# VH-VL binders against Putative metal-binding protein TM_0123, part 36

Target 1, 252 residues: Putative metal-binding protein TM_0123, of Thermotoga maritima (q9wxx7)
Amino acid sequence: NFGKTIVTTINPYYLIVSQLLGDTASVKLLVPPGANPHLFSLKPSDAKTLEEADLIVANGLGLEPYLEKYREKTVFVSDFIPALLLIDDNPHIWLDPFFLKYYIVPGLYQVLIEKFPEKQSEIKQKAEEIVSGLDTVIRDSFKALLPYTGKTVVMAHPSFTYFFKEFGLELITLSSGHEHSTSFSTIKEILRKKEQIVALFREPQQPAEILSSLEKELRMKSFVLDPLGVNGEKTIVELLRKNLSVIQEALK
Short names: E, the ipSAE of ESMFold2; O, the ipSAE of OpenDDE; V2, 0.75 times the mean of E and O plus 0.25 times the DockQ between their complexes.

## First folded at step 26 (VH-VL; framework fv_guselkumab)

Design DD2 (from AA3 with heavy chain F57Y; at its last look DockQ between E and O 0.52; V2 from the best seeds 0.52)
Fold by OpenDDE, look of step 26:
Structure DD2 (fold): chain C 252 residues (1-252), chain A 120 residues (1-120), chain B 111 residues (1-111)
Amino acid sequence: as target 1 above (252 residues)
Amino acid sequence: EVQLVQSGAEVKKPGESLKISCKGSGYSFTNYWIGWVRQMPGKGLEWMGIIDPDDSYTRYSPSFQGQVTISADKSISTAYLQWSSLKASDTAMYYCARLGEYSYDYFDYWGQGTLVTVSS
Amino acid sequence: QSVLTQPPSVSGAPGQRVTISCTGSHSNIGAGYDVHWYQQLPGTAPKLLIYGNSKRPSGVPDRFSGSKSGTSASLAITGLQSEDEADYYCGTWDLRLLAYVFGGGTKLTVL
């Protein structure tokens, strides 16, 4: 350990950075996996943690408005991704395995080897391992979702927007982030497209009954996708695999 | 100026049918949904349902599903609320209201209300 | 019985500040849906007072303000005037019911 502290804002990046660094530095997670990062407010202890951090790894795209004063020591993962690939201001970039493979992991790799040049070889090896895992996720996701190309998925929150788009499915969300609410028009759209809807999803933080009426209308059972890893997932690949498994189950 | 003008007060007996109207003017009628809201005497507002006049798509509150029928005639910019068989408990003020812009589910313009009295 | 809970009544003297709460749940306000407020003067139809949690339609004075946090919303009225005496309703979309819902209403009395 080099006596450095890295703070990650959300769990997916904690998983990645922890894998890349091992025991090279202390890695801390700011927002617990069970908390809603969109609604997160700093406690005094959190502020202290950020102040003492040597590096902060954050998402960007407005997910962490509280990091303005810490900008000088903050790396925003979203800056690794070409702006043209981003959809509006949707911040859920970590759920796209392509973003992870081609931009996020490589970007973090570059940042971390600069900070820890003496550990470059180890970090490189870990990065390659992560990418290798992501390749299998991409492959299996294509295989699983190919038969449903052009079909529609509905979920309450747009966390998997990039994911489903990448694999050729349409996603209708009941909320467009946290700035806009759904409308009667959206409900109308969902119900009129019921024949092409193949899955319905919610997130762990949402109550089970939240989609009950929609389930009834669509005659579908909803499933739970976990964007942050609330069940103790140890790697980013594991997190993606678990969600893929749920998606596969939903599509049966 | 956007206006919703409702039909006049109704006095009916239990078992009778009724159809009240709401005419929109001052805007493109088919571009905005129309909702109906009940207010029983001395009580609060109750959302009954809503209609898209463009294609007559309707959505009802669970409490009013099957109890009333909402319809619209876009050719005359008019929405309707109707009962096949009135009950005394249907005595109330009924408002039509225009749903606002696409981004929000709010009612920005309201009719003046139609008082419906059902008594033997 | 209302999905959204409001105090049945509030009161204040002219010039004072009053607040009206609107408590929902995770299926409506807590689900991220915007809260809207309506004013109903005695013997009149409701009118839109606040939309999108905090936005005022034209003609609504700035002494009316709205806010939202968690599963609740609040309407604040500063510089209370006699003409503010009315019933106030919050409203929003409920995902579980797939319906628009109103609060029970709050009667504001200006003393």
Scores: ipSAE 0.266, ipTM 0.716, lowest interface PAE 1.9, mean pLDDT 93
Fold by ESMFold2, look of step 26:
Structure DD2 (fold): chain C 252 residues (1-252), chain A 120 residues (1-120), chain B 111 residues (1-111)
Amino acid sequence: as target 1 above (252 residues)
Amino acid sequence: EVQLVQSGAEVKKPGESLKISCKGSGYSFTNYWIGWVRQMPGKGLEWMGIIDPDDSYTRYSPSFQGQVTISADKSISTAYLQWSSLKASDTAMYYCARLGEYSYDYFDYWGQGTLVTVSS
Amino acid sequence: QSVLTQPPSVSGAPGQRVTISCTGSHSNIGAGYDVHWYQQLPGTAPKLLIYGNSKRPSGVPDRFSGSKSGTSASLAITGLQSEDEADYYCGTWDLRLLAYVFGGGTKLTVL
């Protein structure tokens, strides 16, 4: 029913919009969860998909430069987040469960009830289900991470910047281009803080061996955190839950 | 004016030791890392390693780990590259280069080069 | 082969435009690290030409420009002059190696 097509650029928004809408509309995903969205480029079939969309749900913060000519039908999720809460235009806002609860899910709810006003009650119920699940993730994350307050984790990519900051861990990332630290200084700092580092993480969207030299120098096994959901996760809460489980395993 | 001035050309025999130098001037020496780059005759640039002269922390390219020693004496604003036992294959031009201050990881100023010739 | 791949040579006539490519991987350019370009005139030390993908140091003419996309980078030179005849190297950080890497170099010939 309704005959509308909604295109989401990355899998986290596909999961949220699909949960909110159920069968109300056709929901499509542009960037497959195994692909790196920072490296994605549009092919002709993707352009056709975007031309046919009634609404495009995108992240913003520089993640989708190819959307300029589709701006009229695009909602950028980053516009829901107060600018004061953003860190260095880091686009990975969907991994912060507080952003999801207070800004992203409510913002998408408002956009979708404007498109489907006769489905407002159903969409509201689904939004409340997502928020309830997010409360559980927040509670369990505090419980799991409280003993590690002030400790350091290292990631190859700055995807979990907002998440770890919310829960009181220092995150050192290896590919930040706007800091006052060079890559050489960053590696020096990591090695100086070796005893404070409690976990090392990589992502499925990167080569499996990307941290092999650092693992050897730290004498630490790296674990995989998945920002996009490559294992068929059905909901955003399931994605966050699986990542928390990996974090708990790494901290043991 | 930022300058990196390297020691003069060397002609050596296989098995001899060698230490070449790179003196920085016109800037605060301990605020910038110094890298070393090899260029074999007719070949491209190879990053060998780098030193933070403030505390002598070093990092080597995997290809050069254990093959050379990088050091610095911050009291005289000088970085060094040294071999304990030269090989003929060490014949090359060697450059020092200053790492830029910001997170871009680029070498902004280069020494004039030191030609090392190792032959019998 | 080198971690960063460049064509061994390119050529162009005076006044024309040439492009030099630098192809990396997901462990360097594709991991988000900036690409820098160095010019080595015959018989001289290398010098910084482009940093931060596209930024020019003071004294580098605007006919030199750089860009990055995906796992690759490109140096463009317009209005070719005989003085541009040199070797050109890209360079970046590689996370897997924990090392700085240079491309194999490109010899530019002005015809």
Scores: ipSAE 0.774, ipTM 0.912, lowest interface PAE 0.9, mean pLDDT 92
ESMFold2 (binder alone), look of step 26: mean pLDDT 93; pTM 0.952

Design DD3 (from AA3 with light chain D34Q; at its last look DockQ between E and O 0.47; V2 from the best seeds 0.00; counts 0 for: pae O 2.6 > 2)
Fold by OpenDDE, look of step 26:
Structure DD3 (fold): chain C 252 residues (1-252), chain A 120 residues (1-120), chain B 111 residues (1-111)
Amino acid sequence: as target 1 above (252 residues)
Amino acid sequence: EVQLVQSGAEVKKPGESLKISCKGSGYSFTNYWIGWVRQMPGKGLEWMGIIDPDDSFTRYSPSFQGQVTISADKSISTAYLQWSSLKASDTAMYYCARLGEYSYDYFDYWGQGTLVTVSS
Amino acid sequence: QSVLTQPPSVSGAPGQRVTISCTGSHSNIGAGYQVHWYQQLPGTAPKLLIYGNSKRPSGVPDRFSGSKSGTSASLAITGLQSEDEADYYCGTWDLRLLAYVFGGGTKLTVL
């Protein structure tokens, strides 16, 4: 351990950075996996943690408005991704295995080897392992979702927007974000497209009954996708795998 | 100026059918949804349902599903609320209202109301 | 019985500040749906007072304000005037019911 502290804002990046660094540095997670990052506010203890951090790894795209004063020591993962690939400033970039493979992991790799040049070889090896895992996720996701190309998925929150787009499915979300509400026009769209809807999803933070009427209308059971890893997932690949498993179950 | 003008007061007997109207003017009728709201005497507002005049897509409150029919004739910019068989409990003020133009579900313009009295 | 809960009545003297609460749940206000407020003067049709949690339509004085937090919303009226005596309703969409819902209404009396 080099006596350095890295703070990650959300759990997916904690998983990645922890894998890359191992015991090279202390890695701390700011927002607990069970908390809503969109609604997160700093406690005094959190502010202290950020102040003492040598590096902060954050998402960007407005997910962490509280990091303005810490900008000098903050790396925003979203800056690794070409702006043209982002959709309406949707911040949920960590759920796209392509973003992870081609931009996020490589970007973090570059940042971390600069900070820890003595550990470049180890970090490189870990990065390659993560990418290898992501390749299998991409492969299996294509295999699973190929038969449903052009079909529609509905979920309450747009966390998997990039994911479903990559694999050729349309995603209808009830809200565009936590600051935006849905209108009945969206519901109308869902009902009119009911024949092409193949899955209905919610997140762990949402009550089970929230989609009950949609379940009834669509005659579908909703499933739970976990964007942050609330069940103790140990790696980013594991998190993606679990969600893929749920998606596969939903599509049966 | 946006206006919703409703048909006049109705006095009916139980078992009779009724169709009241709401005519929109001052805006493109097909670009805005129309809702109906019931207010029983001395009571609060109750959402009954809405209609998209463009394609006549409708959604009803669970409490009013099957109890009333909402329709629209876009050729004359008019929405309707109708009963096949009125009950005394249907006595109330009925308002039509335009759904807001933004991404929010709100009623920005209201009709003057139609009083429906059902008594034997 | 209403999905959204309001106090049945509030009162204040001219010039005072009054607040009307609107308590919902995780299927409506807590789900991120916007809250809207309507004013109904005695013997008249309702009119839109606040939309989108805090936005005022043209013609609505700035002494009317709306806010939202968690599963609740609030309407505040400052500089209370006699003409403010009316019934006030909050409203929003409910995802569980797939329906628009109103609060039970609050009668505001200006003393």
Scores: ipSAE 0.154, ipTM 0.680, lowest interface PAE 2.6, mean pLDDT 93
Fold by ESMFold2, look of step 26:
Structure DD3 (fold): chain C 252 residues (1-252), chain A 120 residues (1-120), chain B 111 residues (1-111)
Amino acid sequence: as target 1 above (252 residues)
Amino acid sequence: EVQLVQSGAEVKKPGESLKISCKGSGYSFTNYWIGWVRQMPGKGLEWMGIIDPDDSFTRYSPSFQGQVTISADKSISTAYLQWSSLKASDTAMYYCARLGEYSYDYFDYWGQGTLVTVSS
Amino acid sequence: QSVLTQPPSVSGAPGQRVTISCTGSHSNIGAGYQVHWYQQLPGTAPKLLIYGNSKRPSGVPDRFSGSKSGTSASLAITGLQSEDEADYYCGTWDLRLLAYVFGGGTKLTVL
């Protein structure tokens, strides 16, 4: 396993790059999946890891402000996504299976074959395997979520904005600073739409009690959606499938 | 010239009722929410609650739920804070404040305050 | 204890830089809610000083600045002047409480 070192900033990209490369290179993860990447600050050891990297794979869209010094060896995955498809600079692009299939996996494939041209055939086969798995996630998500088209879900954090939009559910988010309304107006809207709200979600990177007051007001249990994969998921497809399973449980 | 003008100081006895007012001018009153803030003598600011004057939707801080009533009369551009039965511990300065126009949660204009003194 | 923790007092000499911290949690500042600062001069109503973490309303001098990092925020005052002597409060939304919260306040003394 002698070769270049690839550093990925968040676990979803660690999963994708690891699957694409196998043993071709050392792949490292900067932000542990249990940590909140929006709050992450470099430790001295993290700076050393970044300095020693041959390539840094990062999300972009403001998620990694600490990478300015390392720009010359950094690929921002958000650069693969047509700007028209982005919503309010929401950085959570890795949870949209269409973005993964059409832009992220192909973009990472191109970057990696430029770094490892002698492994192009192997990397291509791995990319095709990921895309095939994403096709099954897309199909299964449509089948599972079709009965809930037009229903509303509430999330503490806007991580699944792209996902729910793709599959026809309305999403109200409680924290972003990018909404067109205040927190007071958002609570008013939620209470007016109480009968249309079918699920309430929080994330493992947030305190377990983050929605305790809202759960009491809505008389509704919240469920945990995991944007980063804290439970040892081995692939991005597995992460998406586990989240779909949680969504289905919440909607019962 | 946005202004929030509050009713004058009040001296009351325990058990009495009280309704203090906050009149907005220089802007479209129903387009902005009005919050109420308590400051006990020598103490800090405490958010009590807020009202959307357009439809009277209200929210209260957990500490003040059931202790006061917030209301508004949009025909006269006025918000109210009221007690059905005052206690000596209600002695404080009370401010109204307007929720700002951006998609943030901040209070951009404040009333001059109403001093409420509750003693026998 | 306040949901948002501020030092009870800070002091500085004229012309110097002083900072006032506002420490929150993952349910407020750490959940992505913006931090706002209010100045209360002696015997007066509070007034908005900083909103949206770092934005100055019209009429606030640029020697007042705000920042946010992690679960905390900071107000910086440079070129300290005697008229800056006041109480300073941070404020933000708290998702767990579904409530607006103020910090406990900081008395700034100009030496």
Scores: ipSAE 0.770, ipTM 0.912, lowest interface PAE 0.9, mean pLDDT 92
ESMFold2 (binder alone), look of step 26: mean pLDDT 93; pTM 0.952

Design DD4 (from AA3 with light chain G30A; at its last fold request DockQ between E and O 0.65; V2 from the best seeds 0.75)
Fold by ESMFold2, fold request of step 27:
Order: sequence, then C-alpha cells, then structure tokens
Structure DD4 (fold): chain C 252 residues (1-252), chain A 120 residues (1-120), chain B 111 residues (1-111)
Amino acid sequence: as target 1 above (252 residues)
Amino acid sequence: EVQLVQSGAEVKKPGESLKISCKGSGYSFTNYWIGWVRQMPGKGLEWMGIIDPDDSFTRYSPSFQGQVTISADKSISTAYLQWSSLKASDTAMYYCARLGEYSYDYFDYWGQGTLVTVSS
Amino acid sequence: QSVLTQPPSVSGAPGQRVTISCTGSHSNIAAGYDVHWYQQLPGTAPKLLIYGNSKRPSGVPDRFSGSKSGTSASLAITGLQSEDEADYYCGTWDLRLLAYVFGGGTKLTVL
C-alpha cells in the first residue's frame, strides 16, 4: 500500500481521492490548481510522474489528450457518467453535485477498493462522509437558487454549465469550440435578455479584464467562480460551498 | 452558387455622404449575417462590424463605433455600409463577407470589394 | 502591433514546406476560440482557406493544414507552388473586445 502512487490530473479529483485514501497511498496532482487544464502540456518531469504512477485518475471528455500512451493505467471519471446526461461533451462534470454524489464518488470508490481491498471499510466511510457533505451542498444550493429559477447567468467559460442547469438557472457561456452558436449570436442573445441576466462570472485562470467590455454593456460587475480550487480548499465539498457563497453574493 | 456583389467604386470629397451596397444571392439571405471589412491601401484586414439581416441587429468593432452605419434591406437581399461625412482617411477597399456555419466565427464568402477614394 | 501577431513575410522554394504563425492571447486563442485562415491572392478579395483551426472548405487542397496550441495557431503549406504566393491572414474572436480580429497578415513569396 505505502509503495503505491495515485496521480490525479486536476485538483477536484486530487481532493476526492486524497479524502478517500488518507494515508493509504501517495496521491499527487498533475495540473496545478492555478493552471488552465485546457492549455496544459506535459513537461519531462510530468511524464516521469505519469510513468511512476500505479493509477492515473483523469477527467476524460478531451481534457487530457496527453494520456493516450498511459491509457492502460488510467481511469477516466467521465466514463462513470451516463452519456445521456452530458451536455455537448462539456468536460466540467466535477462541478455538478449530483454527478459527484451518484456517479463520481461511487465510481472512484469502486476503483480504489479494487486497488486497496484491505482498506475497504475506511474508504467506504470516507465516501459516505463526502456524500453526506454533498447532500448539504445540494439542499443549500436549491434553497439559495430557487428565487432565481428561470433567470440567466453569463459565464466566460462553460465550467458551471451542469451546476446551473441542475438548479434551474439558464446559462449563457462565452466559450468556443463546443458552442452551438456563433459569438455574434451569443452577444445578440445576451443583449436581448439583458433584464433577465442576474450575474456575470469569470474564472481565476482567465485575465482579470476578460469581461471588461461585457461589464460595460450590461452595467454589471463580474465575480470569480473557481472550478479547480485555487485557495487551498481541502475537500470537494468546501470548493463547492465557497463557489455557492460567491454565487449568492453575485445575486444580491 | 453563393455570391456577394458590391456596388462600384466611388470617388468622393471630404464631408460628403456615401452608402455602398452588398447584394447576396444563391442562398437564403436572412439566414446568414453580413460583416464589413476595411483594407486601407497597403494594409491588412480590419473587421468593422456585422448585421443580422433578419432583424437588423448590428454590432460594431470598437474602432468603428459611431463612424459608420451598417444596415440591411432583406426584401432585396442587400446590406449597406454608410458614412454621414467622409474623411480622407476613409480611403480604402471595403469588403462585405458572409458569416459562415454556426459554432465558428469565420467569413466563408466575400464580395469583390468596393474601392472608396476620398480626396480634396 | 495587432491583437494577433503574424510574421510580416515568409518565403520558400517550390516543393518545400512553409509555416505561418499566428500568436494571440488569453482573450482569444487561449480562451478557446477557433482560428481561421484567409488567403488573399494579388488584386483579389480574401477567401476562406481554413476554418475551425484545421478544417478545409471544399476545393482547398490538402497541402494546406492548420493547427492550434496554447496562445498560437499555425498554417502549414506543403508542396509549395507558385500559385500559393499571396497574403495570408488569421482571424478569431476576442472576448475582451467583443470583436472579431484579424492578424496583421503574412506575405508569402515563392522563390
């Protein structure tokens, strides 16, 4: 057990796997929380880390193209999610508390007890703790967001697409590559719905001024939602809860 | 066959008004947005703005906001670029271009260009 | 200096491979917006050459290819021919400006 190394590609999975395993194995993070995982390229030191891993926990959905040669030791978390529930191959599944509760935490639990069968009861207890925390996030999110059902949020990157969909808000995203609309038609939609727009968000990985023109057009300041946990969050539940607090502040 | 046919070259003096045209044919005109692009002599391409001819929703590049007016008449499949008061610095080639398939912001078909010369 | 930076010129002999770079920023290419390429032959209007980073419209030879990585995009031309002599522009959306932007253009000379 003590000789095994688990590599996680992004911080949300680092947080989950670290909580599930405690001291059972060495858990490492490949993409630092402040880095943009969509832009990440392996350094030689990263390749060494991947070569030495006993298991790689990755997101999938195109987030880690550099993992092709490591497929035999990689678990893609997106494989746990029923395809029907995915939206346009959007990779940001870890921000949906229902996906975490029903698919991601249970799926990782099963993978990890196969690797560490002698720790099954400890890992199960930790999984139950995570799910219990997710239940509180779901309840609090529902209560906080119910008054805004049907309202629209604009976000520079589609990281919270699944989250806002689950809680009844419309999300217009400004990203590219997987959009169904041109950037021009998206701006048209935003301006036509201006009175329905209640919040505007960007991410820590983006330039602070990324939304400066849109802030002027909407007469609305933007707030920062953190998909990856750049402020030392110790659990996925803490990350989600801090993001909920930012959303609540933006909606005031 | 998709075509964008622009009005002919113009020679004007500073202070005069001008309206140039771009007629689309061979496709459903109201299904595609029309952009305008300036190319000053010996220089590169500059996006000026764009219009959805279905409802005349219009956007301008920050550099051109308040400098020109973009409009369309969908009944005759025509988009327009106009100046209320030309300057010598408006001397350039002007292209209209059709915004291509959704999900990508690219211009798939271009007009032949309208040369506008403004000199005193 | 334009929002998208291209070399002012490149050259190559017939049959060679050349590349043209397009360098942007975290408000355009690195924000995930696709890069498109336009060819302007001498005395003519621009035409679409590559869209969606790497896709070719019907009628564009497969010796033209595009790619994107990080804040940059690249147009590659293999088997260079004299008819390839033209100006080449990259273009993309810029989120900070809420505007479409072109690179400054690259003059390709076939030696």
Scores: ipSAE 0.762, ipTM 0.905, lowest interface PAE 0.9, mean pLDDT 92
Fold by OpenDDE, fold request of step 27:
Structure DD4 (fold): chain C 252 residues (1-252), chain A 120 residues (1-120), chain B 111 residues (1-111)
Amino acid sequence: as target 1 above (252 residues)
Amino acid sequence: EVQLVQSGAEVKKPGESLKISCKGSGYSFTNYWIGWVRQMPGKGLEWMGIIDPDDSFTRYSPSFQGQVTISADKSISTAYLQWSSLKASDTAMYYCARLGEYSYDYFDYWGQGTLVTVSS
Amino acid sequence: QSVLTQPPSVSGAPGQRVTISCTGSHSNIAAGYDVHWYQQLPGTAPKLLIYGNSKRPSGVPDRFSGSKSGTSASLAITGLQSEDEADYYCGTWDLRLLAYVFGGGTKLTVL
């Protein structure tokens, strides 16, 4: 251990950075998996953690407005991704295995080997392992979702926008967050596309009954996707795998 | 100036049918949804349903589903709320309201209300 | 009972600050849907008072403010005036019901 502390804002990056660094440095997670990162506010203890951090790994795209004070020691993962590939500043980039493979993991690798040049070989090996895992996720996701190309899924939150788009599906979110969007319009759209809707999802923190009316309306059962890994996932690949498994189950 | 003007007060008997109206002016009628809200005497506001005048897409509150019919005639910028068979419990003030433009739905303009009294 | 819970009444003297709470659930306020507030003066139609949790339409005095946190929202009125005596309703979208919902309303009395 080099006596350095890396703070990651959300669990997916904690998983990645922890895997890349091993025992090279202390890695701390700021937003607990059970907490909503979009609504997260710093406690005094959190502020202290950030102040003491040697490096902060954050998402960007407005997910961490509280990091303005710590900008100089913060790496925003979103900066690794070409802006052209981002959709309406949707921050949920860590759920796209392509983003992870081609931009996020390589970007973090570069940042970390600069911080820990003595551990470059180890970090490289771990990065390759992650990428290898991501390749399998990509492959299996294609296989699973190819038959549903052009179909629509519905979710309360746009967390899987990049994921589904990458694999040829449309995600309708019950709250888009876009200016001039309406809930009524969203429902209208959902009902208009009712026949092409193939799955309905919620997140773990949302009560099961939250989609009860929509389930009835669509005559579909909802499933739970976990954007952050609240069930003890040990790697980012495991997180993606678990979600893929749920998606596959939903599509049966 | 945006205005919603509703039809006049109604006095009806149980079992009678009723159709009240809400006419929009001062804006493009088809660009905004029109909702209906019930307020029983001395009680709070209750959302009943809504219509997109552009294509007559309609949604109802679960409590009012099947109890009323919401419609619109965009040619005369008018929305309607109707009952096939009134009940005494339908006695209330009924408001139409325009759905505003925002990420989340709110009602920015309201009609003056139509008082419906149903009694034997 | 209303999906959104409001105190049935609040009161204050002129010049005072009063707050009206609106308590929802994970299917509406805590789901991230914005809360809106409506003012209904005696014998009149409701009027939009606050939209988008905290935004004021044109013509609404800055004495009125809205906030949202967790499963609840709040309307604050500072410098209470006699003309503020009215019923106040919060409203928002409820995902569970797929419906717009109002609070039960709060009667504000200016003493």
Scores: ipSAE 0.799, ipTM 0.921, lowest interface PAE 0.7, mean pLDDT 95
ESMFold2, look of step 26: ipSAE 0.758; ipTM 0.898
ESMFold2 (binder alone), look of step 26: mean pLDDT 93; pTM 0.951
OpenDDE, look of step 26: ipSAE 0.592; ipTM 0.808
ESMFold2, fold request of step 27: ipSAE 0.758, 0.745; ipTM 0.902, 0.897
ESMFold2 (binder alone), fold request of step 27: mean pLDDT 93, 93, 93; pTM 0.951, 0.951, 0.950
OpenDDE, fold request of step 27: ipSAE 0.292, 0.794; ipTM 0.706, 0.933

